# VH-VL binders against Hydrogenase maturation factor HypA (hypA), part 2

Target 1, 132 residues: Hydrogenase maturation factor HypA (hypA), of Synechococcus sp. (q2jir9)
Amino acid sequence: MHETDMTRALIQTLRDWWQSQPGQPQIARVHLVVGQFTCVEPASLTFAYAAQTQGTFLQGSQLVIRETPLIAYCHPCGQEYKPEIGRRYACPNCGSPMEEIRSGRELKIDYIEIDYIECSTNFTPPAQPEVA
Key: E = the ipSAE of ESMFold2; O = the ipSAE of OpenDDE; V2 = 0.75 times the mean of E and O plus 0.25 times the DockQ between their complexes.

## First folded at step 1 (VH-VL)

Design a10 (framework fv_azirkitug)
Fold by ESMFold2-Fast, scan of step 1:
Structure a10 (fold): chain C 132 residues (1-132), chain A 121 residues (1-121), chain B 107 residues (1-107)
Amino acid sequence: as target 1 above (132 residues)
Amino acid sequence: EVQLVESGGGLVQPGGSLKLSCAASGFTFSYSAMYWVRQASGKGLEWVARIRDKANSYATYYADAVKGRFTISRDDSKNMVYLQMNSLKTEDTAVYYCTRGFDYSYGMDVWGQGTLVTVSS
Amino acid sequence: ETVVTQSPATLSLSPGERATLSCRASQSVGSYLHWFQQKPGQAPRLLIHYASNRATRVPARFSGSGSGTDFTLTISSLEPEDFATYFCQQYNDWPYTFGQGTKLEIK
């Protein structure tokens, strides 16, 4: 897992955005989407974020993580299903291998919350860690 | 100051209709997901409906108990979210809460005071 | 549907004591579990999201733990303002369901 490196990249992305904003606003919450099939552990990210933001413009802000489940689509059955990560990826109905992933690989900033004003952003998320 | 104010509740007979409204202020409404959650007297909370923001195509979601009978909608120009309730049943009697929530975690962080809907037998 | 059950129904404690509240799901919900606090005559307030992440402005004495089917909300040292009803909600499976609530009352 590379949560420390990912957190460093996230903070740099937030700094670049923050410096571009008039008035240098106070950031209350950073909302991040992390898919379950990224092999990124949310608790590790929040720990790294708390540690790395001390003494910075993000001190006191919270990292809010929405973890998206791994959802696959089975073409033969015409239905989505939820694989059991680490145990079973094949369709439970017909046994077809997992070929189409509908969700669970996301790694992106959803939006930033500032003084009760929510701001959507089109940030390019940090590069996803190697997953196998 | 973030505030949500519900209105439109009242007494209605089974099979009737009501439209609930929720007025939002103190935050950028157009970027938030909005929810309706209900609570019958002395009972727990039950999620009713969700509507996402424009970036997510105003996608709507409904609890099975209300699907086909209730419609959630929003008007970003007025900072309003609505719940149209048709074919009301006695089981729909509850306090209805408007909530602002995380568009992702399904979390509700700001709630209104609620509006009472009573469907008489 | 995924049924969520809370225990105990009522918990009687004194200020300064530790409270432990349980929430169990009829099938695995991963970490997709919220905790809410509701005081009489008031709307619910979010305390914990994603099983263990404390919401903004929620005191550090509140903590959540667990995953899968078994979850716990802990209040390390009760303040008078903490005597309220607490609800858990799973949001992994449709429909999203709430527990019946645990009422925390003064002994």
Scores: ipSAE 0.000, ipTM 0.433, lowest interface PAE 15.2, mean pLDDT 81

Design a11 (framework fv_azirkitug)
Fold by ESMFold2-Fast, scan of step 1:
Structure a11 (fold): chain C 132 residues (1-132), chain A 121 residues (1-121), chain B 107 residues (1-107)
Amino acid sequence: as target 1 above (132 residues)
Amino acid sequence: EVQLVESGGGLVQPGGSLKLSCAASGFTFSYSAMYWVRQASGKGLEWVARIRDKANSYATYYADAVKGRFTISRDDSKNMVYLQMNSLKTEDTAVYYCTREGWDTYYFDYWGQGTLVTVSS
Amino acid sequence: ETVVTQSPATLSLSPGERATLSCRASQSVGSYLHWFQQKPGQAPRLLIHYASNRATRVPARFSGSGSGTDFTLTISSLEPEDFATYFCQQYNDWPYTFGQGTKLEIK
């Protein structure tokens, strides 16, 4: 399951960050950006996070996911467009295949909330395998 | 409650400049893409400028009619989005609305009340 | 760019009647079509998103249908407060263009 592997990588990234922090603070919320053109279902990620954080330094913390839409750019037309995920990726104006993706592939930690203090950081999870 | 409040509109002569401001509250501003949309009296809605969030590198986009003359910017620390309008033309006369799309909504769910820009001699 | 055309430009009806407003895209936009209501002197208000989903606090008399290039906004029984201008917007390809609007006026 992509979400299970991704969650394990996320937790390892958080552990490495947490161990480097003075006082090793209690983490309240982890804010994650997930693009719609990833192999990720937000609900599955949230479920896996809750399950995998039991008995760890992250127990009781909340995973907050912000999704970004898939936006492609058509060079012949000089415009962005929003592909219909699972149905149509080609430019609706000229039919050119989707070759440049402007957004929707994000997979990164935006920031971490700790007790009484909000910490901003830009951690990137390990690369995930391509979906066949 | 989500609120968007525009300001900075007024009467200006052709060739002049104005800077519009939009103050946002009631949501996590830094996660939202922000837009300026205008409407001339009795006419339809026309998109003017877009600025994306930090995760999308604050990318900016402009309608052809305003490209090179208008600049959209934002200050996430103040929950503000701005539109600097230079070299104004009579065709820019319109009510200018500030609107958002949420991080997961992909539609303009909240709009400000608008600020009137009149470009006339 | 994808052009969005609304018809009719003006629709004159009485309270209690059914209103049907049309929106046609020059190219398929899937279900990426939203409807807005605008009353004189007010900002636009989201009514329907993704062709058929009613926005929060929008009365049940409003409904949207269609996909691809042909879309319809229906008001089953007009109330006095429904006399306004209605705009559709395609959200399939950038830029996200609006129709020219349909003005719903009292007969």
Scores: ipSAE 0.000, ipTM 0.522, lowest interface PAE 13.6, mean pLDDT 83

Design a12 (framework fv_azirkitug)
Fold by ESMFold2-Fast, scan of step 1:
Structure a12 (fold): chain C 132 residues (1-132), chain A 125 residues (1-125), chain B 107 residues (1-107)
Amino acid sequence: as target 1 above (132 residues)
Amino acid sequence: EVQLVESGGGLVQPGGSLKLSCAASGFTFSYSAMYWVRQASGKGLEWVARIRDKANSYATYYADAVKGRFTISRDDSKNMVYLQMNSLKTEDTAVYYCVRDYTYEYSGSQYFDYWGQGTLVTVSS
Amino acid sequence: ETVVTQSPATLSLSPGERATLSCRASQSVGSYLHWFQQKPGQAPRLLIHYASNRATRVPARFSGSGSGTDFTLTISSLEPEDFATYFCQQYNDWPYTFGQGTKLEIK
């Protein structure tokens, strides 16, 4: 159910971006970053995307997903560690529970590829912030 | 072009009622959560009510200050959001904005992509 | 209930200067914080979502930073159109709460 909701929100974000673009380009691929701790299954999201984009401006485009690992930070040890999802979330060195997550909760559009495959358009919101 | 147009504001006495309407166009309304936000003169912004889409059973949420007195509803066939305001108090005097948002559930991201122009509600004797 | 407090209430600067606006939450809200701009006589507009991500069509001079309880909105070089009131809003806990605003005015 969640993947269906996420896909609807993604398509609306893409529609707003697309309508703002001069010439309203043909979208070839949408690159999405999905963290392992979002409980989103990439295959399910890709399936929902294919189904929901039929008959829309996104018909025929591909959703390309890059996963990021779950990385937690252990304050007592002063270092990051990688929890074993579904098995052990505590710090392997000291046993402290997982209280700070540094990575793995991303759900973000990385960039959009249009028909001109030599060039890609970066989607800023919710893309990475720039240092001023 | 995305557009939100509020109506229904006006002057009413304490204890009275008003129904605000918001007409939406330019986006797929049935997939969007809709919100009402208010702003009293010289004050900050305050969330009033939220209604989710059909896939989320039109779930509703209210600020404590209005709970039990205000009711948010929507009509997807007309692209309309409503706010029924009962038992109005002088503290309810504010400009009321209709807001469209996007929600990424797991990332916790929300957008106020488009705000309406606002409609003034004045509760005074 | 999470209380959100902004400071300063008013910030007087000249075009070309750097502006730094603060927002503090009474308890951790993670990165679930928005920044909005409101120009005189207009509805608020979203600038930053999820603490650091710029909204569509927002100039690169605007940036957000922070997590947990302390957040900052930075405008690297003020343009005349940037003189407005700025609000932050947490959406980690229901009810969602807004700061009282920081008015950015010309010196």
Scores: ipSAE 0.000, ipTM 0.437, lowest interface PAE 12.6, mean pLDDT 79

Design a13 (framework fv_azirkitug; at its last look DockQ between E and O 0.04; V2 from the best seeds 0.00; counts 0 for: pae E 9.7 > 2, placed apart)
Fold by ESMFold2-Fast, scan of step 1:
Structure a13 (fold): chain C 132 residues (1-132), chain A 123 residues (1-123), chain B 107 residues (1-107)
Amino acid sequence: as target 1 above (132 residues)
Amino acid sequence: EVQLVESGGGLVQPGGSLKLSCAASGFTFSYSAMYWVRQASGKGLEWVARIRDKANSYATYYADAVKGRFTISRDDSKNMVYLQMNSLKTEDTAVYYCTRDFYSGTYSYFDYWGQGTLVTVSS
Amino acid sequence: ETVVTQSPATLSLSPGERATLSCRASQSVGSYLHWFQQKPGQAPRLLIHYASNRATRVPARFSGSGSGTDFTLTISSLEPEDFATYFCQQYNDWPYTFGQGTKLEIK
């Protein structure tokens, strides 16, 4: 999916949450967790967010992205390892292909920071089509 | 429309140098890994060099056959990838293709290739 | 390095026939396998990615199957434009390696 479409989905999730909050607070920062194996480019997402939030309830807020590494699990070796995305998915110890992914596919709102009070949410972005 | 256009090929004597260029258009070049792949006449495809994007610190990789002699580089401001070839050998004679690697989730796609540029190394 | 071997080297068939091309990896590559078509004087064209997924605008007569070490590309009914060289490529381990190719030629 394009970062533009993902950003629209994110903003809609934020709007639904915001409308449910007493007093509809001023949002200062939105903290997003993006896994390295989502192929989402953080700078592109941040750029799209800045563009799409202008003139909205999110104007002036910042998107803060925390990346999580790709971690796979090798059953033959009984251990986790870090694949080299775009270079080597195989287990460095035994050469087995990457079959189980433990982390790196996250795409979710971690928490929302409002003026004067930190507010935690466990919102995930709306369901997205599986990439081809 | 995605396009990759190679240039810079030609005839060179053994021990000579040549610099290949690949001009990219139709996609966000700075977020894609780029490869050079070569093919000798009537033979199969052979990977030569790869350069990753800025998020991966422009990491470079080389096939053993060319390591130490070839250098891959890119200029994101111009949507260009380059292959500097030094100390050329007759076995480097091939058509050189520029390809992009598009990543989507668990998949890697070499979905677009340039038309190729011929490099002939002979005396 | 993971060695990829294709068979047969040359396959002679007539339009309308079914073509079955084999690709074997020296060690398991999961499903991390591409199939490419190359016509004389042209760059390779991606046909199948992730072992069985057809690339955009690839006709339904092309299908890929297999996982691990053994992979097959099938063309259910050959059209004249399908006579070309086909390459498989693994991308599970670095360096990414290509098979030597299977040439489909008209009988």
Scores: ipSAE 0.034, ipTM 0.627, lowest interface PAE 6.8, mean pLDDT 85
Fold by ESMFold2, look of step 2:
Structure a13 (fold): chain C 132 residues (1-132), chain A 123 residues (1-123), chain B 107 residues (1-107)
Amino acid sequence: as target 1 above (132 residues)
Amino acid sequence: EVQLVESGGGLVQPGGSLKLSCAASGFTFSYSAMYWVRQASGKGLEWVARIRDKANSYATYYADAVKGRFTISRDDSKNMVYLQMNSLKTEDTAVYYCTRDFYSGTYSYFDYWGQGTLVTVSS
Amino acid sequence: ETVVTQSPATLSLSPGERATLSCRASQSVGSYLHWFQQKPGQAPRLLIHYASNRATRVPARFSGSGSGTDFTLTISSLEPEDFATYFCQQYNDWPYTFGQGTKLEIK
């Protein structure tokens, strides 16, 4: 299952980030951006996340997924358009084939919410993890 | 063709108000975060305000220099973003640009810019 | 707030020469740094995103490098159209900030 492998990679990315943070904060929510033109089903990804985070530093955290639409760019028209997934990928204005995808292939961490556990004069909000 | 067109600039006295508009076309506006960036004559670029898309609850962000005086808003039905500027100061004199970001693995932030609208604040 | 400082303020070179522009952040920004080009009377143009990725339709003579606090934009062989002002911008933490610019002038 694609989602199981993706969840393992996500957890490793989160662990690397978490280990680099002062105090190793308690993570409440992990916000993902998942494109509609991926082979990823959000419900399956959420299920795999819940299963794979039990007994880890992510125990009790929630995976929150925001889907991005498939958006393409039509060079002849100089405009973006939204292909009809499963029906028509060509530009609806001029019929040019889909060539340049501007959105819908994302699979990345948007941001991480942490729980506040103690007051500290040195507290710094965690930076967003670097992801391709 | 992708276009961002700013309007509403002009001459105003200190303490006055002005509302800028940015008309967007050629891209899916409702999925974009929109920004105002300004540049005083002969100087660098300074971000002013950001408004996120609907999926991010239209969250707004402001530079400290304008917080409490400026309000960013958007109308997704008209593909418009606005900047209401109150209590204007002479240091607000600048060309104001509208820009958007595009969060894709293939493309990056701030890929489309308008040509700017001039705001002059002087006595 | 993360301060971004560019050097030099001006750089005078001739066509065909290599240009090297520096950008330094006051704290680590990872690779969350953009480079822009701005010609007089024009809006900024994105050149490099995520420290090293060339934006669409940017010539191969432009390259970006660096991570953390120190970043470099290199133009391998200057063309007449490359004489402009260049800005870097960090987007690691809010507020996003721009450097003050490097003006690349024809000698």
Scores: ipSAE 0.010, ipTM 0.601, lowest interface PAE 9.7, mean pLDDT 83
Fold by OpenDDE, look of step 2:
Structure a13 (fold): chain C 132 residues (1-132), chain A 123 residues (1-123), chain B 107 residues (1-107)
Amino acid sequence: as target 1 above (132 residues)
Amino acid sequence: EVQLVESGGGLVQPGGSLKLSCAASGFTFSYSAMYWVRQASGKGLEWVARIRDKANSYATYYADAVKGRFTISRDDSKNMVYLQMNSLKTEDTAVYYCTRDFYSGTYSYFDYWGQGTLVTVSS
Amino acid sequence: ETVVTQSPATLSLSPGERATLSCRASQSVGSYLHWFQQKPGQAPRLLIHYASNRATRVPARFSGSGSGTDFTLTISSLEPEDFATYFCQQYNDWPYTFGQGTKLEIK
């Protein structure tokens, strides 16, 4: 499944970070931001996380997902709008095709909680592909 | 490595014409919007023209100061962007930079610039 | 169009000092504000994107903050190579506009 592969990547990212931390602290919660335009199902991701973290340094940790809506910006109209996912990707006012996404494509670690302490991961996401 | 290299600048009389070129490499050119930005000596940066990618029908945009006189175009097969400048005015004198608009759907910014090419409009 | 105003026009400081540069937009641009560094005879270099994110290879002494209309670029301890002109650009409203720049010069 898509979420299975994503979870694997997530765990690896967390592992790399975790290994670099002095003392390799116990991670209590991983806060993830997931955009609605990513086609990632939060429930499936959460399930995959729970399954794949068994027997790992993340065992017992919780994945907390915050969803972000798809928001686009219409430059001709000078306003944001919410495109209808799977239906129409154009400005509802002027019909201009969706040019800029302000929200909804997020898939990143927001922050990690270690022993009830919020810690910024200073995570740098992988290079994003250029979008036509 | 991303590279942008401008050429075509020079001295031209008012009313004259000049065509600038920008050669791009090191990235998927056809997916990127391209910009021309100019800077007069000791002055700030001013966007001049924008051309979008094929997916957006190569839509073009111009600053008011150059509208009707300048034409931006691109050749994706050659990774080139051009600026045809007609009816040049003294106030068009500037270093002209080519820059790409990196766009990931979420993130967008002018991350790479060429070295610039000097256009001098003078009698 | 959205007007972007930088202050001060010129900032004279010595190496090791803290520099604070301001950028103000005529209307809210959210976090869609970028900073560029330009040295004499060189092209602009992306320094900060989206108000607070350092671009690639930007030293930690550079930091950006702000949202809405008021933004700040801070250099915690100036190095000799930091003396340059800094431009902010709003990327929220078309057309995208640049500030007039702040020249950071050595005192």
Scores: ipSAE 0.017, ipTM 0.643, lowest interface PAE 7.3, mean pLDDT 89
ESMFold2 (binder alone), look of step 2: mean pLDDT 89; pTM 0.884

Design b01 (framework fv_benmelstobart)
Fold by ESMFold2-Fast, scan of step 1:
Structure b01 (fold): chain C 132 residues (1-132), chain A 118 residues (1-118), chain B 107 residues (1-107)
Amino acid sequence: as target 1 above (132 residues)
Amino acid sequence: QITLKESGPTLVKPTQTLTLTCTVSGFSLSTSGVHWIRQPPGKALEWLGVIYWDDDKDYNAAFMSRLTITKDNSKNQVVLTMNNMDPVDTATYYCARRGYYFRAMDYWGQGTLVTVSS
Amino acid sequence: DIQMTQSPSSLSASVGDRVTITCKASQDISNYVAWYQQKPGKAPKLLIYDASNLETGVPDRFSGSGYGTDFTFTISSLQPEDIATYFCQQYDNLPLTFGQGTKLEIK
């Protein structure tokens, strides 16, 4: 369910962007950055995307996901460190609890890859009307 | 064909502000990000920052206090502004497209040498 | 910042030789490393991404391997046009950082 709701928000963001673009291009791939500490399962997000984009302007597009590591900052030590997710979140040097997260909570569109322009001859009917 | 080209002054005096423009062709700034990288003569590449397709930005903390990256999608241009230039900032400055596989740079401009001297 | 230590700093080899360059990260970066080729007076060109994936259009004599902290870039049979400086780059965390470069020359 979490991935379903997040996918819906992602599609709404893409729709707003797409409607603002001249020519309303055909989207081939959407590149998404997902942090390790988001509680998002990439496979579930990809499945939800495929399901929710059927019959929409995103039909046939692919969601490409790259994960980012969890990086925390220890104020007492003045240093960043990489927590071991599921094992140890405290600073390995001084034992202070993890209070500041520098990365790993991203859920961000990195970029959008669009398809090339298609040309039609007089003998092929148009597939994309301006107004339905 | 994808191309990027840097332009701007080749000589800057100490304490002045550097402004470089990257003009892109063959892709849209509304769908792809652009990095700025520099290389002092005979030295390693140094990452300065990136502007993403959605106008978000990340900067190298070493330069963040004097560095700004902006863009104008309608002009196909990305602009780097760096304040308080010093002779140590002498370098070839590159802009590069953020590639399909995040943070890897698949197309680069030719670079422009900026010399900082009095 | 993640430090990328590249070795050797320079090397001289003969056409047809197998050339190996190594890169060591100061911390675990999984497979988030790229390799670039830079010819004199030119911008860098992406050759390898995600440690071992060959960029489209790049000759198959180039290869990469490694995971974690130790990475290797190999040219299986050196050609004259391969004369260049080669750089590794990590993209596991910001700031993006590069190795110091390896200058490759023909004997």
Scores: ipSAE 0.000, ipTM 0.530, lowest interface PAE 14.8, mean pLDDT 84

Design b02 (framework fv_benmelstobart)
Fold by ESMFold2-Fast, scan of step 1:
Structure b02 (fold): chain C 132 residues (1-132), chain A 120 residues (1-120), chain B 107 residues (1-107)
Amino acid sequence: as target 1 above (132 residues)
Amino acid sequence: QITLKESGPTLVKPTQTLTLTCTVSGFSLSTSGVHWIRQPPGKALEWLGVIYWDDDKDYNAAFMSRLTITKDNSKNQVVLTMNNMDPVDTATYYCAHSRYTYWGSRFDYWGQGTLVTVSS
Amino acid sequence: DIQMTQSPSSLSASVGDRVTITCKASQDISNYVAWYQQKPGKAPKLLIYDASNLETGVPDRFSGSGYGTDFTFTISSLQPEDIATYFCQQYDNLPLTFGQGTKLEIK
């Protein structure tokens, strides 16, 4: 996948969310979920984010990536299994091809952490952004 | 300003191949993806697949064996090809835009849809 | 695949009524839900995304809420032009899936 293009799309999603929020809060951390079967390299994504956010409303914010393992479900066996990425995707018990993926395909914003507004009474965090 | 329009045959015989074209304007296929979604009469929407700006594709596993999505950026066209049509494939077929592909797949602009009837 | 179960399948209400439609996901999808309005013979129109965010140009009588597996769509004061079928959609994981729809009628 093209991490540079993905990062540009991420920043656009964050900008649209940020502009909709009262007071346009200062973003501290952006938490992403990236599945192992997306073939996205977290280091490449983090590097692109640092480069593309300079001079923007996201300058100084940190990208935090949580990886999810590839988990498939075998209907004939009635059980989940973990494929060997790049080697073998079929069910180890019955040999059925990988038809259903339970996790590992995620590419989404999990949540955003902001710097709190000091003068607020009964402060509540902003709504979370839209995600894939 | 974004628009999408489906075109293709309205009647297909069982076992034949369906080919639909989606012509887009107001955005570039080199920077945005396009999805295909269908709706059988009186039923729910079914997501078929997507072609991304980098020419990567994802398909609904239920259709993957007979479904192909391609594009031509210079013509502003996305093409859906579905083999071995069956009467249960009778549906209105839509192409749709999603701004946040990878980070959000909500469909903000839709084509008008084209009804494809599969009958013998 | 993630199943989206809508209730009710059909609903009859009067102008000015508060209308509520629910959608239940077969697994945790956080807030990755959109709601669409579809009038007869027309393409769906996006109303709500991220469970609770109102799409630009959509009247504020429409609202959404929920997180995890249970989601709600509300019309605070039903208008005649709101007669349509409404669909929820998850975008937590592929394939993208829709609810079976709720047909809203006035009488």
Scores: ipSAE 0.013, ipTM 0.580, lowest interface PAE 8.0, mean pLDDT 85

Design b03 (framework fv_benmelstobart)
Fold by ESMFold2-Fast, scan of step 1:
Structure b03 (fold): chain C 132 residues (1-132), chain A 117 residues (1-117), chain B 107 residues (1-107)
Amino acid sequence: as target 1 above (132 residues)
Amino acid sequence: QITLKESGPTLVKPTQTLTLTCTVSGFSLSTSGVHWIRQPPGKALEWLGVIYWDDDKDYNAAFMSRLTITKDNSKNQVVLTMNNMDPVDTATYYCARKYGFYTMDYWGQGTLVTVSS
Amino acid sequence: DIQMTQSPSSLSASVGDRVTITCKASQDISNYVAWYQQKPGKAPKLLIYDASNLETGVPDRFSGSGYGTDFTFTISSLQPEDIATYFCQQYDNLPLTFGQGTKLEIK
């Protein structure tokens, strides 16, 4: 996984959205959902974002990351469970290996906060970023 | 502006199937998920299920055998279907936008569905 | 299922008072708890997520804290418009579950 490449994709999605907006508003915060099983380190992604947005329309904006836990589904048991990342992925009830993931793989823009002279607003972007 | 609005029958007879539609505006179903929650009169909220942006679904096991959630992104609509309604299913039904992992930041006004003969 | 237990079930307070509601999870849920406000006849409104983060547009008199199994929700100076039922919700594991609610009333 390369946070630099992921950050470039994110910035491109934001640029396309921003160019479509009347008045080209000042972006204050970008809210991103990152699953725990994406192997993306939030701190590394935030650092890459700060570095890549310098001198751009996003300079000074903050990347706010909400992590989602890894939730797996056990077909034999018919129930979801929360694996212990780095320790145990198998179902604690029956021992079946982890084959279906219900959450924890997300990498998506949740919403964007913008500034006006009077107030800030939130918008949901029309498309999710694509990763390499 | 982000809005969600539930629509469908307000009165259902026992054993009938309930179909509710949630119409959304101000955001895309191709990028955001939608939850269905219900609240019996004077009681706590009960989570029914969620449909994700990629059309995957999760249901509360208590309802899974009779509950289906579908969507049509082009119509901006999410549909809840629940079979074999019983008087204990009388509740206000809400649809709400998924925020982050599994919170709900915008809710519809709710629609009261009464199940009686 | 993770059970969320709220205390108290009802609370009577005066405008300007500090009010605190607690929520206890039946197992460790880290910081994956949200708080909602529901006024009579209205849909719930998200106030707090990730135990302590204030949702945009929500007055800063509302706050949350806690980690693991014990969580608190506080209104630092109660206003008339704050009279409502408040619910906690866990999102550490499916199915999502809510507390039974705490009804706030003027004394």
Scores: ipSAE 0.000, ipTM 0.524, lowest interface PAE 13.6, mean pLDDT 85

